# Ledger of designs, part 31: VH-VL binders against Large ribosomal subunit protein uL3c (RPL3)

Target 1, 266 residues: Large ribosomal subunit protein uL3c (RPL3), of Bigelowiella natans (Pedinomonas minutissima) (Chlorarachnion sp. (q7xyp4)
Amino acid sequence: AAAARASSSALVALPGGRMIEVPHMTKDYRDVKVCSRQRKWEIREHMRDPIKMGLMGTKAGMTTYYDDEGIAHPVTVIALEAGNVVTQVKTKETDGYDAVQLAYKETRDRTIPWPERQHLRKHGNVKAMKHLKEFKIADVSEFTPGQQLKAEELFEVGDLVDVSGTSSGKGFQGSIRRWGMKRGPMSHGSKSHRQHGSIGCSATPSRVYKGLKMAGRMGNERKTVKKLPVMMVNDEEKYIVVRGSVPGKKGTIVELRPTKIVGKHC
Below, E stands for the ipSAE of ESMFold2; O stands for the ipSAE of OpenDDE; V2 stands for 0.75 times the mean of E and O plus 0.25 times the DockQ between their complexes.

## First folded at step 20 (VH-VL; framework fv_zigakibart)

Design w1 (at its last look DockQ between E and O 0.49; V2 from the best seeds 0.00; counts 0 for: pae E 15.9 > 2)
Fold by ESMFold2, look of step 20:
Structure w1 (fold): chain C 266 residues (1-266), chain A 120 residues (1-120), chain B 107 residues (1-107)
Amino acid sequence: as target 1 above (266 residues)
Amino acid sequence: QVQLVQSGAEVKKPGASVKVSCKASGYTFTSYYMHWVRQAPGQGLEWMGYINPYTGKTKYNEKFKGKATMTSDTSASTAYMELSSLRSDDTAVYYCAREGWYQDYYFDYWGQGTTVTVSS
Amino acid sequence: DIVMTQSPSTLSASVGDRVTITCKASQSISRWVAWYQQKPGKAPKLLISKASSLESGVPSRFSGSGSGTEFTLTISSLQPDDFATYFCQQYDKYPYTFGQGTKLEIK
């Protein structure tokens, strides 16, 4: 199968400084209009499907895609950096649940601790990778340690995916802004009044302030954007394009998972 | 250790077909694309195409589209290439070559080659 | 299709010589070039990837350089084992293409 190329092309920078030419998608190249009644019927049928394997990528940037009717669509380019190699395969027999562990984003040996490096060697002799992530799926029998997954093998144009990543940071903020805490018996900025373990005004110190009302950053939490159509998949040029936006800045590591609950698509 | 072992030499008449095998060992067969490269007698190397053993998807050099058919058997860790409607100019050594892991698309391991001779 | 043109087609040299083989691409291919050594009756063997990265087990007398459209393979002190045919290959865009080869002969 050969890809068609439109007369106008967009350039997108991938991690590592490579520029790629992303052709404008046409009906001949890819048909990604998924709001038809036929697609809606297919989506409802999909709601009953078993959980399938996903992949990791890196947010490279956003661009505008013009369909063959001239309508502009925002799309996100997700780079496929070195990785997506199966490391550990877990089964109910060995680990009590079925999952596949995936390693992503090649790095230098010096960057990861020796115990983690040993884990990678033990499970498929995988090169040093920056990220390890577990994917709980219905059927692990088709995956083996050391197996390299490619996006064209797992996703097709028109598939719906859920994309997870860390949201954009808003910087460090005091607890007042983030949690709506009021000025109580403690004054703001007092070190003694910010101690976590002894805070309480009830008959019992039953209130817990750890993790819920502590000062923290707004944003920088894991977020999942659901039901994003896959617009392009290209392992040769090392990218996936999805319609819409995904969490995080350029360079954010994202997880692409097939949408579990597809519901009414349109 | 990684090893690619190809089937033996073949002598065929024009119009026949031939199927060359390439058995992989020492690595996870489905983790790497398998490519085929030909070398006519006394000539350079020509890339013919690849197969993805995990999905079965193929890509062919336009020169060989319709001539070559690439398949694989994941249970046997073996890639196959079939050449149809053989002509005398199909006489060559055919190599299988493993593509490196993702993003390293050069050929790091090669089979020993299978000589296909087409003569009347 | 990206055409890879090697020069020279035949190179005659003595043990101990420094030799250089060049490969020119018909368009920019960044650093996505590999070099292979092939001895008669044998499969090609990878020497260099990414224009300049030595493959494991390849002697340090081999080196590569270049970016864009012009690439070189250099053997700093020729050994008897180095007499073979050398090919460059681009792997930037399909179809992958090879240079026509450079036969390195002993004087």
Scores: ipSAE 0.000, ipTM 0.434, lowest interface PAE 15.9, mean pLDDT 75
Fold by OpenDDE, look of step 20:
Structure w1 (fold): chain C 266 residues (1-266), chain A 120 residues (1-120), chain B 107 residues (1-107)
Amino acid sequence: as target 1 above (266 residues)
Amino acid sequence: QVQLVQSGAEVKKPGASVKVSCKASGYTFTSYYMHWVRQAPGQGLEWMGYINPYTGKTKYNEKFKGKATMTSDTSASTAYMELSSLRSDDTAVYYCAREGWYQDYYFDYWGQGTTVTVSS
Amino acid sequence: DIVMTQSPSTLSASVGDRVTITCKASQSISRWVAWYQQKPGKAPKLLISKASSLESGVPSRFSGSGSGTEFTLTISSLQPDDFATYFCQQYDKYPYTFGQGTKLEIK
């Protein structure tokens, strides 16, 4: 008798102070594609025709999601703030490439430059938004300026998404932490426990090659985590739940895009 | 200018069906969600549901599931709501309303309303 | 469903008066509240969104405030055109729900 451990619903704070409970995953979890050594999931039929358009969101935080089998899954809750409105549709004919520009996170008019305000007004009479991002898609004909995108129409449970954002800044870090280099001996008279070591040869090339991995600033870079399964989509509560971690700290903006599947899925 | 023009008043018998239309103009019809709201005589407003005119996807208030069917014709820029198995308590003014901007699910533009009267 | 309790149901006031209408939500809904004005035989007109954001074309005498469970609509100086029924709406969760309405009558 698998004691139904009362799944302590993990409370996650959304922007604006609203608290949400991430419910237990039910039958929809079976359709989530997970490439792990422990569990393989069937791919939904709709995965054959991946979602074309993405969304912006705000990282609300991480929690644990329990499935019907009692298995714990680390998940990230992505809040959907005001925005995800189409501002501009770019086409091959007009701009040389196909893309849809989205505006995200409403802000005051005074907080954005005049040119940006005019851009938003010109393209769909959109209110002041803090973030503008372009999503390259195959078919832009479905989108018009002023269109509000909804997560439930774009994403389904089981879909795979690439989540992009700015990673957490870690400051100046040593080579061990930054690049995973090995440390030296701690005993036997060693003087190079955590030092970088050799940075090149003396005669040839008699220089340090550009791009050599050394100590330096770590993080605060654009990173993409690929092939994250969507665990839950809820426009009522204005959030998306994805399995795994996404780049950035709580409150950072992230971009969700359909996963580009090339080759083997797992 | 954004305008929503609804069909005229309807008088129906119990058990009958009625289809109300809402013609949109002054904006891209497929770019905005269309909602339906009911107001019974002397009563408050009740949200019935919405339709995405582009995809045809609908969401209904549980109270109106099976009662109301929402459709749209993109070529005519018109949203439709059909009420089936009409009863006396279905007597109300029905409004179409456009969803506002920026994931704020308020209604910025309304139709003039259609009065549906169900009488024996 | 979220219940929006609007008060008072009827309010009598004179031109120039300051009027306040309140709406209480059965649970916290942050700032996801809109206010509408409805005149007899007409459709509701949007006045305020996000609890305090005044819509374009709405006179500055209208203002909204509140967060969480308590929200207020205030008319700083009542004008003859302001006599109507006012409704609050929550759009935090489906189904969206409205208050019962407040009829503003001339004293």
Scores: ipSAE 0.017, ipTM 0.548, lowest interface PAE 6.3, mean pLDDT 83
ESMFold2 (binder alone), look of step 20: mean pLDDT 93; pTM 0.942

Design w2 (at its last look DockQ between E and O 0.01; V2 from the best seeds 0.00; counts 0 for: pae E 16.6 > 2, placed apart)
Fold by OpenDDE, look of step 20:
Structure w2 (fold): chain C 266 residues (1-266), chain A 120 residues (1-120), chain B 107 residues (1-107)
Amino acid sequence: as target 1 above (266 residues)
Amino acid sequence: QVQLVQSGAEVKKPGASVKVSCKASGYTFTSYYMHWVRQAPGQGLEWMGYINPYTGKTKYNEKFKGKATMTSDTSASTAYMELSSLRSDDTAVYYCAREGYWQDYYFDYWGQGTTVTVSS
Amino acid sequence: DIVMTQSPSTLSASVGDRVTITCKASQSISRWVAWYQQKPGKAPKLLISKASSLESGVPSRFSGSGSGTEFTLTISSLQPDDFATYFCQQYDKYPYTFGQGTKLEIK
């Protein structure tokens, strides 16, 4: 009898100071595709027709989600702030490619440049937004300027998404931390414990190749975590929950896109 | 200028159905969610649900599930709400209301309202 | 459902008076509150969004404040055109709910 450990509802703070409780995983979790050594899940039928459009969100934080079997899952809560409004629809005929531009995170008019304000006014009379991002999609006909997108209409539990964002800055880091290089001996007279070591050969090429992995700045780069399952979508409380970690610190903007599945899913 | 024009007053018997229309103009109809709000005589406002005019997707207040059916005609820029199995307590003014921009789930423009009276 | 309790239900005031209407939410809703003005036989008119953001075309004598569970609508100097019923609305969670209304009458 798996003692139903009273799943301590993990409280997560959303932007604006609202606290939410992440509920226990429902039976819908069984339809989530997870490619792990520990557990494989079946893909829902709707996964055959992937989500076409993405959203922007704000990383609210991470917590633990417990399923009905008592298994703990690390999850990230992504808050949906004011935004995700269509500003511009680009087509092959007009711009050479198909894409939908979204505006995200309402801001004051004075905080954005005049050209951007005019752009937002021209395309759907959208209020001042801090972020503009384009989502390339196959069919843009379903979108019009000024349209408000809702998460529940775009995503379902069990869908796989790619989450993009700017990774946390870690400053200047050594080669061990930055690139996973091995350290030298700690004893036997070693003077090369955490040093980089050789950076090339003397005679040929008699130089250091460009792109050689060395110590340097780590993080603060655009990163994408792929194939994250959507665990929960809630427009009432304005958040999406995905399994796993996403790039960035709390409060950073992230982009959710439908997963591009090429070849084997797992 | 944004305008929402609703159909005229309706008088129905108990058990009947009524369909209220809301014609939108002055903006792109498919770009905004359309909501319906009810106001019983001398009472407050009650949110009934919304429709995405483009996709046809709807969300209802649990209280009105099975009672109200929301539809839209994009060609006519018109939203419809049908009330079924009318009862005396369904007597109210029904409003269509446009959702504001940017996940602002308040209503910036309203129809003039349609009075539905259910009497034996 | 989130219950919005509006007070007072009826308020009598004179032209030039400062008037305050309060709305209390049954739970914290951050700043997701809108205020409406409704005149007899007319549809509600949006006055304020996000608890304190004045809508375009609304006189500056109207102001909103509050966060969490307590919200207020203030009219700094009452004008003859301001006698109406006022409603608060929360849009934090479904279903969206309104206060019961405050009827502002002439004293």
Scores: ipSAE 0.024, ipTM 0.603, lowest interface PAE 4.3, mean pLDDT 83
Fold by ESMFold2, look of step 20:
Structure w2 (fold): chain C 266 residues (1-266), chain A 120 residues (1-120), chain B 107 residues (1-107)
Amino acid sequence: as target 1 above (266 residues)
Amino acid sequence: QVQLVQSGAEVKKPGASVKVSCKASGYTFTSYYMHWVRQAPGQGLEWMGYINPYTGKTKYNEKFKGKATMTSDTSASTAYMELSSLRSDDTAVYYCAREGYWQDYYFDYWGQGTTVTVSS
Amino acid sequence: DIVMTQSPSTLSASVGDRVTITCKASQSISRWVAWYQQKPGKAPKLLISKASSLESGVPSRFSGSGSGTEFTLTISSLQPDDFATYFCQQYDKYPYTFGQGTKLEIK
């Protein structure tokens, strides 16, 4: 026989209205060994694989992937809109740390503030982009301002990725969390009076309220879903497919980063 | 570009010890396991063990426990293997080999080898 | 320990020939096999990983296949540069073990 089972034929709409078909993946992602959360914590301080570069994308939707044995898997299609262009490259010598800044989602010049447009021009003469994000990676020497990144060069089918995005609003839960932090027994203990040195206070409380720093940020915050297998990468049709769900609704901008420390030694 | 440069050939008498070095360049030394593999004259390859250069943790093939001691010097980006109580059957070429990155547990770069000859 | 047994031990062939080297594992190791080429006086060089994945810079005439306990390395059209000794290696379980080697000689 030529094939064990016909390809999946599900269609997903990308931004701009173009439809794509998510084909059956030929590589069995189940062979990938996954490091547990506990094991990663145990080795975080002493052993770590070099951090590789990631990408940005746009959540396009979810569909169903059928494996060779007929089992249905929920998958998320992440569109690769115009962008993923390197802008600023930071080094330990220049900025005190190694990082690559990536621009994503082309827009018109007048849509972004003048200072940001000049930043893009200074760093690789990059077209106006809606989003800029910094990726801390181990080796920045391979990246040049103005460089176009391609997903097929960064990710393979079967790789595990962490996907970050802005969560849906849950303002109701924020009220409960906010109330508990301000009025809980752990708030405002006598620890504030153990700091007696220096210039001191003039009747103004110098203590820091735990809940107040984070008040109102729940629900519209960055969330990361970890260890999602990459099911498909296609630079020609400009999408990536991952198994499972991704933060946010359709149209949410997401960051794909390689899962840190996965494998036989973790 | 990744390079592993090993120390030169050694001739030793039975009962002596030898310390073979493997200097790494072109990558972050502490981010990859370093393995040692030996090849006796006219024989195949034999895995001896590894060291994690970041933590100093080692794992030895049971055959070489008590014979080999693996260490590293992160400031010099150099792995070491010391063989003790040498016998004539320890005569071999000893290679350092770097384990690959992220789920690639085979050996992607090898040192040129260090010949250790034990003769009476 | 997992024993890796290569066949044949020595193989004589002419340039342009198609050759196949077989490696059998004493127990299932999924696809966690690598193939190395070693020329006299040199360190081994990685050719294939994960039983079938060709290393960057290795000519496409090299291919690998297999899963479980039996694996093959195939050279579709021998070149003069291919005469060397070839080793398989399992990296599924410690201790990592190698096949005894197959010496590929010019006929």
Scores: ipSAE 0.000, ipTM 0.381, lowest interface PAE 16.6, mean pLDDT 76
ESMFold2 (binder alone), look of step 20: mean pLDDT 92; pTM 0.936

Design w3 (at its last look DockQ between E and O 0.41; V2 from the best seeds 0.00; counts 0 for: pae E 14.7 > 2)
Fold by OpenDDE, look of step 20:
Structure w3 (fold): chain C 266 residues (1-266), chain A 120 residues (1-120), chain B 107 residues (1-107)
Amino acid sequence: as target 1 above (266 residues)
Amino acid sequence: QVQLVQSGAEVKKPGASVKVSCKASGYTFTSYYMHWVRQAPGQGLEWMGYINPYTGKTKYNEKFKGKATMTSDTSASTAYMELSSLRSDDTAVYYCAREGWFHDYYFDYWGQGTTVTVSS
Amino acid sequence: DIVMTQSPSTLSASVGDRVTITCKASQSISSWVAWYQQKPGKAPKLLISKASSLESGVPSRFSGSGSGTEFTLTISSLQPDDFATYFCQQYDKYPYTFGQGTKLEIK
């Protein structure tokens, strides 16, 4: 029996100055559903929940959780700031598609444009929020403007979620780092160690095709990390903990959605 | 306009039960958590718990676990709180209160209160 | 449980006075404090949320400040309608708790 590593509680700073201690998850760890062939049916059954609504959060930071077996789990704490209020419900009849729009992160009225302010007032008389995001879901009938969503109502420990956000900007990067291209020889008279190499043919097409992978700006783009298990949900402390890393630096806004289980891959 | 209208005053004997109602109007009943707060005579306010009218999920203050039972009827847009095994110290004004807009558990609208008196 | 200690318990003031009520939390609760006004025989009325955010319809003479463990409600110029009992509330952790109240009386 591997000696259970004493889980050191990690302190994470949440937006607004609140410090949280990520507790050692003993009993709840057993409830974490992992994507495996053996549990695929359980995942599918769970995913049949009609409420496949997501939430917005703020990346608070990463820490390490040690389970009772002494295994280290990298986790991301996602803070739930003021918000996650339903503003608008879009339906096929009204908008051509079903979606729920959420408002997130309370702000002052003066910090948002007048049209947005009016939109929030019109739809549920919601206070000024900095972020608006739509979540496409199968059934929007359960949502109404002005409704406050709770994380504990939407997610449970063990659920798999897709976390979306804007990735960290890395500036202008070479083709090797940006696209994982191979480098040239370092010896044998090579003068092209990290150069891009050929970018096309001469006669045909006599141009560089659009979309050819080259050096350029890396990051600061929308990325989604899929199938992250929820480790903790706490509306009291206003955070969600997911296993793994999520896009963005601390303080960035992320979107949590129930994982779409497609194909043979769990 | 958001309104919470509670049932009338109740006088009960020790050991009895009482069920207080809170009828909500002016907003989508299932979209907001309903909280209950009591106030003993001349005392401060005590949070008792809440109910999610949509899911029926409840959370109680440990102090009131076993004493208070919160339910809701979505068809009637009414929240209920039942107090069991009433004692003299249960004499208080009981308020239903709507949770505010944010994950912040402050109360933006209140019922008028229901006085429950427990006397021999 | 987080204890909210409100002071003073009773305050006598005159119309036009500047009044300050203090609420101290037993532990740091960031800015998760609300203030309520309660008149005799009436339900509490929300005045301020998040320590300093004035609710819609509340007169601007009311203001809140503070973070961490100490919070204050200030009435810049007391009006006749302001004589009531005031309560602070924390909503940082369960169970949510209130101060014992401050009764504001006419001097």
Scores: ipSAE 0.060, ipTM 0.667, lowest interface PAE 3.5, mean pLDDT 84
Fold by ESMFold2, look of step 20:
Structure w3 (fold): chain C 266 residues (1-266), chain A 120 residues (1-120), chain B 107 residues (1-107)
Amino acid sequence: as target 1 above (266 residues)
Amino acid sequence: QVQLVQSGAEVKKPGASVKVSCKASGYTFTSYYMHWVRQAPGQGLEWMGYINPYTGKTKYNEKFKGKATMTSDTSASTAYMELSSLRSDDTAVYYCAREGWFHDYYFDYWGQGTTVTVSS
Amino acid sequence: DIVMTQSPSTLSASVGDRVTITCKASQSISSWVAWYQQKPGKAPKLLISKASSLESGVPSRFSGSGSGTEFTLTISSLQPDDFATYFCQQYDKYPYTFGQGTKLEIK
């Protein structure tokens, strides 16, 4: 069982079908952990730092990283598809605020409206992109329309990022907790092999929580998961790895921003 | 539209240095990595490294670390490569090449090449 | 380093012939292969990217195929302008590496 778990968690598919194996994470990550948490004065100084540029990516999947002691750590691979090209640079003089607009994920001209195509041509002569997003940052002087951003120049291992995306649309698997399914036939596991095909993939038994008051919450909204450590950045192989989970399912477009909030709730 | 125009041929003695230039036009210079590739007489192509013209950061093929130094001047839209401690086996044509756009890490535009001859 | 091995090293053919040039990688590189044409005294010219994607302005008689470790460049009907040296290049991992070249000569 342990061998199968180790082998099955080693590979992640990127968009376009290329497979990568998440390598052993170096001790540099462990040495750069958030040891400065809980100190009020350091946290206050970080909160005053200038807001830096971020990137867009595509959730490629999750896998398990095994450390030197064999302990499993969940990580999410975020693919860097074609894009992350600067389009419009906004300044207080031109637009009333400082921001950099970023285009992500090449698409056909016919999938975007003519006015948006003209916008891309006007601002850096950028090819048709599926997603446009503004990043409000402190210093826009370093960015020019048409500029290609590289993840290795913006992030390094050990940085904390906030990842935003559209959630998967399911908050809780709580059918059993809400209704009296205990009245019906025996529990799912009590019906031997006559019901194997009818249920499909069922993780229901692992989600039964005693005393939990179910909140009426569904996903499918913009969510930000904060303070995720960057585990790996690789522009050559076109991915970023972060520790933990990010919003959405495989294929969800996400936004990575340097975290603003560090410290006491780390 | 896109053009990469390199400096002219150079003849140098062993131990000297040479600086090859590559002037870009027809695109936003800082938006694309610039690579350098060499071709010894009658031989194949060999990747030397790249520079990010926006940040000035470089990556070198291990074979050329300490031999080649890549820089750029964004105001002149020009990339430079300096070769130090020249030897006769550094005689080659040196090309600048632009990295492609949109997940495209191959070379879509090349300079005309600069012949560097090292002879005693 | 990923070694790209081309075959043949020299290929003799006549106008109108169909020719195939093969490039083998020492490791799997998915489809991250480009093909270049180089005429004497000139810089290389990109023909094909991603193993099979034809670059704009390149005649349709050129085609590419392959994945993993073996890749081919095919010219369906040779023209006089096609006699040149052809290189494959992998761009999957640094250092980027080129095949040794295939010289296509008039027979």
Scores: ipSAE 0.000, ipTM 0.451, lowest interface PAE 14.7, mean pLDDT 76
ESMFold2 (binder alone), look of step 20: mean pLDDT 93; pTM 0.943

